VH-VL binders against Probable pyruvoyl-dependent arginine decarboxylase (pdaD). Designs and how they scored, part 2

Target 1, 139 residues: Probable pyruvoyl-dependent arginine decarboxylase (pdaD), of Prosthecochloris aestuarii (b4s6j7)
Amino acid sequence: SIFPPQCERISVEEGLKSLSPGEITFAVMARNSTNEHGRLIASSIGVALPADESVYGYLSEHHPYGQTEEQSGEYAEDLAATMLATTLGIEFDPNKDWDEREGIYKMSGKIINSFNITQSAEGQNGLWTTVIACAVLLP

## First folded at step 6 (VH-VL)

Design r3 (from r08 with heavy chain E101Q, light chain A50K N92D)
Fold by ESMFold2, look of step 7:
Structure r3 (fold): chain C 139 residues (1-139), chain A 122 residues (1-122), chain B 107 residues (1-107)
Amino acid sequence: as target 1 above (139 residues)
Amino acid sequence: EVQLVQSGAEVKKPGSSVKVSCKASGGTFSSYTMHWVRQAPGQGLEWIGRIIPILGIANYAQKFKDRATLTVDKSTSTAYMELSSLRSEDTAVYYCARGGQWLRSYYGMDVWGQGTLVTVSS
Amino acid sequence: DIQMTQSPSSVSASVGDRVTITCKASQGISNYLAWYQQKPGKSPKLLIYKASTLQSGVPSRFSDSGSGTDFTLTISSLQPEDFATYFCQQLDSYPYTFGGGTKVEIK
């Protein structure tokens, strides 16, 4: 997914101050569930922000089983940043690892930052466990 | 850089209550878990409970369930731990510490308050 | 409750020594283990989380091995600033219990 120009990250607390009850806004949600004891689950949203504020940024979603929170978040972040890099015409080798490609993206001067929003859990006793990561676009 | 600053030392009588504050600054507060841990003189660390500030939902070790209350004031980025029916064995340093985000922490407590000594004596 | 058993309770060592501290959980905790360092009169400091990941700014002489129930913190070459008490903590299930601590002191 893409998101509008001139967006920047704010905290959940600051975002909640900007919302009114009953307000309709756009959100991207990643969801994952398990009922297996010991199963690692995560839901991640990756975000990549362009340096040019007039250009769209990118969002990604990832819903893995068996990945750590860190692995899941990095995958989602990598995907968002790589989609933005492709759109911006940044040259990179898709077979290189994230560390190398992240360096190329940052050195390009065209991607100012990337980050992820990840929620993780481990399932228990046949109970359904659900994790949700959400990014909400404020007006 | 996030910092946690706790209220000052207290001397209390048995049967009374204490409320320790923990103010967060320089970083994200509401989406991270806040833990409370105590350490009696010369002893190890004991986990009391955890609160998720944005939701105001707390979980406690069974030992403290009926005596401890964890709360937050999101407007001031301050967490509170109140312990009632104090006994001499509650004499300890009480710490607040930031844990992971949301549901389960796979990260340790990466930021700790300076600790608050609570002394309970007749 | 998951009991965390640390050993030894203390160790006397010299600068440059390799020091190992073990932590055993009473049931499997996967890799949800953290290690802390605490100096007298100070708050604990996170060294390692998720059983293998060094916290930012922690020297590489600190490492962890193990998974499931048995974990070992290693200080590969003890430095003067490493004389402290070390705690493990499981982060798998409430209550998030700590080990009893290991005091590393100068020989």
Scores: ipSAE 0.000, ipTM 0.499, lowest interface PAE 18.3, mean pLDDT 82
Fold by ESMFold2 at other seeds, look of step 6:
Structure r3 (fold): chain C 139 residues (1-139), chain A 122 residues (1-122), chain B 107 residues (1-107)
Amino acid sequence: as target 1 above (139 residues)
Amino acid sequence: EVQLVQSGAEVKKPGSSVKVSCKASGGTFSSYTMHWVRQAPGQGLEWIGRIIPILGIANYAQKFKDRATLTVDKSTSTAYMELSSLRSEDTAVYYCARGGQWLRSYYGMDVWGQGTLVTVSS
Amino acid sequence: DIQMTQSPSSVSASVGDRVTITCKASQGISNYLAWYQQKPGKSPKLLIYKASTLQSGVPSRFSDSGSGTDFTLTISSLQPEDFATYFCQQLDSYPYTFGGGTKVEIK
């Protein structure tokens, strides 16, 4: 997914103060669930912010099985940043690891930041366990 | 489990173009790299290029940059390679081959199509 | 472009023999190397990737050693089904070039 130019991250606390009952807004959600014992699940939203305020940013969603919170979050962040880098025409080698490619994206001067929001859990047999990560777009 | 099925053999005149298709089934398509490799009769393997469908980008060996075009149709899980300005030395079997997911694109090509013989003769 | 030089070009060996095939890169490729087996009239088959990891279903008689620029594929006890041509490929930087191939003939 893309999001409008000039969006900035705000805290959940600040965001909740801006919402009124009955108000509608846009959201991107990653959801994962399991009832299988010991199954590691995660839900992640990745975000990439362009340096140019007139350019759209990118969000990604990722809801894997068998990844740690760190792995899931980095994957989502990597995907969002790489989609933005591709749109901006930044040269990179997809075979390089995220640390190196992140450096290339930032050194380009066209991507100012990337981050992720991740929730993870392990399932228990017969009990549904659900994790949700969400980005809510406010005016 | 995963299969790649290529279009049939082609006979072409010098100066014309060929477009080879490669349909994937039994697995995830868009996040995996798709490579194109050719093999002239009695010779070794030559890498042409690859495409990453989820990113919509392709990279080519220098030898092919101005003659080859790699595309995908994600809705049909089909990759295409078009080679223009054909010469007799382009006579070869053309393979599509699936690489790893784009984050692990260096895992080698674990699934290969059956090959498409392209013969260029006057 | 990274040149991949394979040697020997061919090997004639008996069932049970140990066969080694070398692959040299013109510059460092870390461990981003794959080995393929190709039988006549067939598509290549992945044997080893990332220089040391055996593809699922590949017999343990196949192994790789090396890193950087020098790599060796070893077949520890040659079997009749191992008659084929073997290729290395670097996946460090594009173009992802192949070695020239080594034909293994069984006497």
Scores: ipSAE 0.000, ipTM 0.571, lowest interface PAE 13.3, mean pLDDT 84

## First folded at step 7 (VH-VL; from r1 with heavy chain G99D G100S)

Design s5
Fold by ESMFold2, look of step 10:
Structure s5 (fold): chain C 139 residues (1-139), chain A 122 residues (1-122), chain B 107 residues (1-107)
Amino acid sequence: as target 1 above (139 residues)
Amino acid sequence: EVQLVQSGAEVKKPGSSVKVSCKASGGTFSSYTMHWVRQAPGQGLEWIGRIIPILGIANYAQKFKDRATLTVDKSTSTAYMELSSLRSEDTAVYYCARDSYWLRSYYGMDVWGQGTLVTVSS
Amino acid sequence: DIQMTQSPSSVSASVGDRVTITCKASQGISKYLAWYQQKPGKSPKLLIYAASTLQSGVPSRFSDSGSGTDFTLTISSLQPEDFATYFCQQLNSYPYTFGGGTKVEIK
């Protein structure tokens, strides 16, 4: 997903102060579930913010089986940042690890920041376990 | 769970083309990288190339760059490999295989299709 | 670009034997190596990735070691279901080349 120019990250606390009951807004959600014993699950939202306020930002979603919280979050963040970098024409080596590519993106001066929101869990036999990550866009 | 189901066996004449399909089911197709690998009778595995569905970018081994084309139809979760100018030495089982990392093959190829035998003979 | 040299090309072994297969890269590949098992008429099956991590459902008798250019797959006590062909693959840079394979056969 993309999001409009000039958006900035705010805390959940600040966001709740800005909302009225019954208000309609846009959200991106990642959800994952399992009833398999010992199954790692995660849900992640990755976010990449452009430096140019006239450019759209990117959100990604990722809901894997068998990845840790760190792996899932890094995957989602990498995806969002690389989609933005590709849109902006930033050159990078796809064979390099995320840490190296992140450095290239930031040194370009076109990407301010990237981050992820991740929830993870381990499944228990016969019980449904669900994890959710969500980003809400406020006016 | 993720499964890859490939199209059926093909018999082709030299000089023609073949297009093998690989339909993914289960899981999130856009989060995968799809690889193509072949195995000639009695021989080892040979990497052909891969495609990143979300970016539409494909990379090929030099040997196949001028003859192979990898594509994706995201609406049907199906990857395709087309090989042109077929020769008898292209006779092989062709596999699709997914990598759960979307860009770099971080986690290896953890799901493989059943294979598609392509036979090239006169 | 990166050549993967796998040794031996075949080995005859008995149930219970310790089997060691080596894989050498022509350039450093860090930990980006995977091992696969292939039985006759079947697709390859991932055993180990990132030169240390066992794929889900793979028995603990399979292990690997190494980093950089030299890698070893070890089967600590060979079982009847382990008679198969094994391949390494480097995942460091394109093209993602395979080793030539090692066939593990009944002695």
Scores: ipSAE 0.067, ipTM 0.702, lowest interface PAE 6.3, mean pLDDT 85
Fold by ESMFold2 at other seeds, look of step 8:
Structure s5 (fold): chain C 139 residues (1-139), chain A 122 residues (1-122), chain B 107 residues (1-107)
Amino acid sequence: as target 1 above (139 residues)
Amino acid sequence: EVQLVQSGAEVKKPGSSVKVSCKASGGTFSSYTMHWVRQAPGQGLEWIGRIIPILGIANYAQKFKDRATLTVDKSTSTAYMELSSLRSEDTAVYYCARDSYWLRSYYGMDVWGQGTLVTVSS
Amino acid sequence: DIQMTQSPSSVSASVGDRVTITCKASQGISKYLAWYQQKPGKSPKLLIYAASTLQSGVPSRFSDSGSGTDFTLTISSLQPEDFATYFCQQLNSYPYTFGGGTKVEIK
């Protein structure tokens, strides 16, 4: 997924101050569920912000089984940032680790920031467990 | 959960081509990478190449780079491996297998197809 | 290309034995190594990835040690269902080469 130009990240606390009760806004959600005992689940949203204010940013969604919170978040962030890098014509070696590629993207001067929002849990037998990660776009 | 179902066995003549299909179900096709591996009778595993569906690019082992073509059809969640200029040494079981990471293969191949026997004989 | 050398090529062992399989890379591969089990007539099955992480549903008697170039798969107490061929694979750089395999068979 993409998101409109001229967006910037704000904290949940700051964003809540900007919202009015009853307002309709756009949200992107990743969710995952299990009722299996011991099943590791996660939901992640990755975000990548371009330096050029006229360019769309990228959002990614990832909801794996068997990944840690860190693995799931990194996956989502890597995906969003790399799709933006591809759109911006940044050269990279797909066989390099995320840490190395993240550095290349940042040093290019074309990507301001990337981050992820991740929630994880472990399932319990006979109980549905759901994890959700959301990004809310403020007008 | 995720399953890979391959096309059936093939018998080919030397010099011809074969195209093996691998249909994925039970997951998001674009969220992982697809590999192709072969195993000649009584031999070990040999990596042929992989394709990254999101980027639409493939990488191949040097041995296969001039003869193998990997493609995907995202609308049908199907990967294809085409091998040309077949020789008797290409007789093998051909597997598709996926890694759950979308870019570099990190998690290993956790789902494998059932294999497709390709026999090259005169 | 990174060559993966497995040893031994085969092992004759009894139920309950500790089995150790070695895989050596011709160049450093960090921890980007996976181990697979293959039974006759079946597709390979992933056991361990990232040189230490046990795949879901794989018994804890399977473990891995090593990094860089030298890796070891250990089966702490061999069970009847563990008689199979085992392969390592490096996932550091293309081509993602396999070791030659180690057949574990009943004595």
Scores: ipSAE 0.257, ipTM 0.747, lowest interface PAE 4.2, mean pLDDT 86
Fold by ESMFold2, look of step 7:
Structure s5 (fold): chain C 139 residues (1-139), chain A 122 residues (1-122), chain B 107 residues (1-107)
Amino acid sequence: as target 1 above (139 residues)
Amino acid sequence: EVQLVQSGAEVKKPGSSVKVSCKASGGTFSSYTMHWVRQAPGQGLEWIGRIIPILGIANYAQKFKDRATLTVDKSTSTAYMELSSLRSEDTAVYYCARDSYWLRSYYGMDVWGQGTLVTVSS
Amino acid sequence: DIQMTQSPSSVSASVGDRVTITCKASQGISKYLAWYQQKPGKSPKLLIYAASTLQSGVPSRFSDSGSGTDFTLTISSLQPEDFATYFCQQLNSYPYTFGGGTKVEIK
């Protein structure tokens, strides 16, 4: 999903202070579930946020089996960055364009910040286990 | 646990096209990337391209960019490689391969299909 | 494109020998290098990734060293099942090119 320019991450607590009763806003949810004992599940939202404040950002959703919380979150971030690069018409290779020292993407010289929201769990036999990750866009 | 099963050998005439399938089982198809690699008889390995199944986005080696098309069918967990304008030098075994766990492909290709021989001759 | 120059193209060796194979990239590739083993008529098999990490189930006699542009695969004590062709591959940037291969043969 595309989101408008000049967005930044805020805490749930700060976001709630900004909302008025009856206000309508956009939300993105990722959901995963299992009833298999020992199955790893995760739900992730990845966010790619260009440093250029005039450019929109991108959200991704990822809900894998058998990935750790870290793997799922990083995958979701890479997906969001890849989707953003595609919509901008620029070349992107997650291995080449990730800068480990600075914790950012540098795709064709453009700086992209990223983060993820991930929930994970391990299933228990005979019980449905569900994980949900959400992001809410505020006006 | 993950297996990649490719379509059978093909014999093609120069100028035609071939489409090789690669069916994945035993894992989440859309969570990984799929690579295509070929090997001419008695030769080394040559990377053709890769596709991200969840996005449907592919990248190609320049040599193949105007002749190769990578696609996926998520409903059947099947990746496809189509190569057009075939020449005799395209005779090779074509492999599909999955990278380890990540979009960041530094983990290598840990699962390979059995290979599909494509023979191009008059 | 990043060219991967692999040497030697072949080596004749006996069981128990130490075998080294080198792979040189035309540009820095950090640790984005993988090694594969291929036996005749079979698909390649991943041995080492991230220029240091053994794939699960790969014997500890296989090791890798290097970073940047110069990498070495070592088989510390060659076994009968190790007679095969070995390839390096860079995974730094598209296209993900392979080395030309090194055939390890019995003397």
Scores: ipSAE 0.039, ipTM 0.676, lowest interface PAE 6.9, mean pLDDT 83
Fold by ESMFold2 at other seeds, look of step 7:
Structure s5 (fold): chain C 139 residues (1-139), chain A 122 residues (1-122), chain B 107 residues (1-107)
Amino acid sequence: as target 1 above (139 residues)
Amino acid sequence: EVQLVQSGAEVKKPGSSVKVSCKASGGTFSSYTMHWVRQAPGQGLEWIGRIIPILGIANYAQKFKDRATLTVDKSTSTAYMELSSLRSEDTAVYYCARDSYWLRSYYGMDVWGQGTLVTVSS
Amino acid sequence: DIQMTQSPSSVSASVGDRVTITCKASQGISKYLAWYQQKPGKSPKLLIYAASTLQSGVPSRFSDSGSGTDFTLTISSLQPEDFATYFCQQLNSYPYTFGGGTKVEIK
């Protein structure tokens, strides 16, 4: 999904203050569940944001089995960056274009910031466990 | 347990094409990056390319760009490598190999198929 | 393309020997290096990834040192099952090239 230009990340608390009953807005949701004992599950929303605020970003969803919270979040960020590069028509080589020191992507001379929202859990036999991550875009 | 099972050996004439299959079992197929590597008899390993199943995006070594095509069939969890305009020097064992961190290859290729011998001769 | 120069091409050694294998990249590859073991007639097996991290189930006698362009695989005490061919691979940029291989043979 497209992250509109000029949008900024805000807290859930501040976002809720901005909403009125009956208001319609765009949301991206990742959901995952299991009833297997010991099964790792996660739900992640990854966000890739160009430093140039006039350019759109990208949101991804990822809901893996067997990944840690950190792995799932990083996967979602990389997916968002990959989709952003694809939709912008620019070349992206994840290992080459990832600047580990700064924690950013540098693709085709452009700086791309990223973050994720991840929820994870470990399942228990006979009990359905569900994790959800969601991003809501406010007008 | 994740396993990769490849199609059987093939004998081909020069100028023809071959399509090698690689069926994955275990794990989520779309969470893997599938690589293709070949090894000529008595030689080292040569990277052909890779495909990201969730996106269908493939990257190729320059040597193979005009002749190789990587595809996936998500419904059967099967990756394919097709090599056209075969020459005798394409005689090799062809491997599929999984990279479990699909984008940044921190894990290397941790699961390999058993290999498929392709022999190109008149 | 990043060229991976692996040396020696072969080494003759006895059980218990310390064996070192060198891999040199034509450009910096950070930590994006993997080592594989291949026995005759079998597919490669991952030993080490990210230049220093041992794959699950791989004995601790295997280790890597180095970063950037120069890497060394060390087998601290060679065992009978370690006679094989070893390959390095860079994973920094496409194409993900391999070294030429090092055959470790019984003396």
Scores: ipSAE 0.099, ipTM 0.688, lowest interface PAE 5.6, mean pLDDT 85

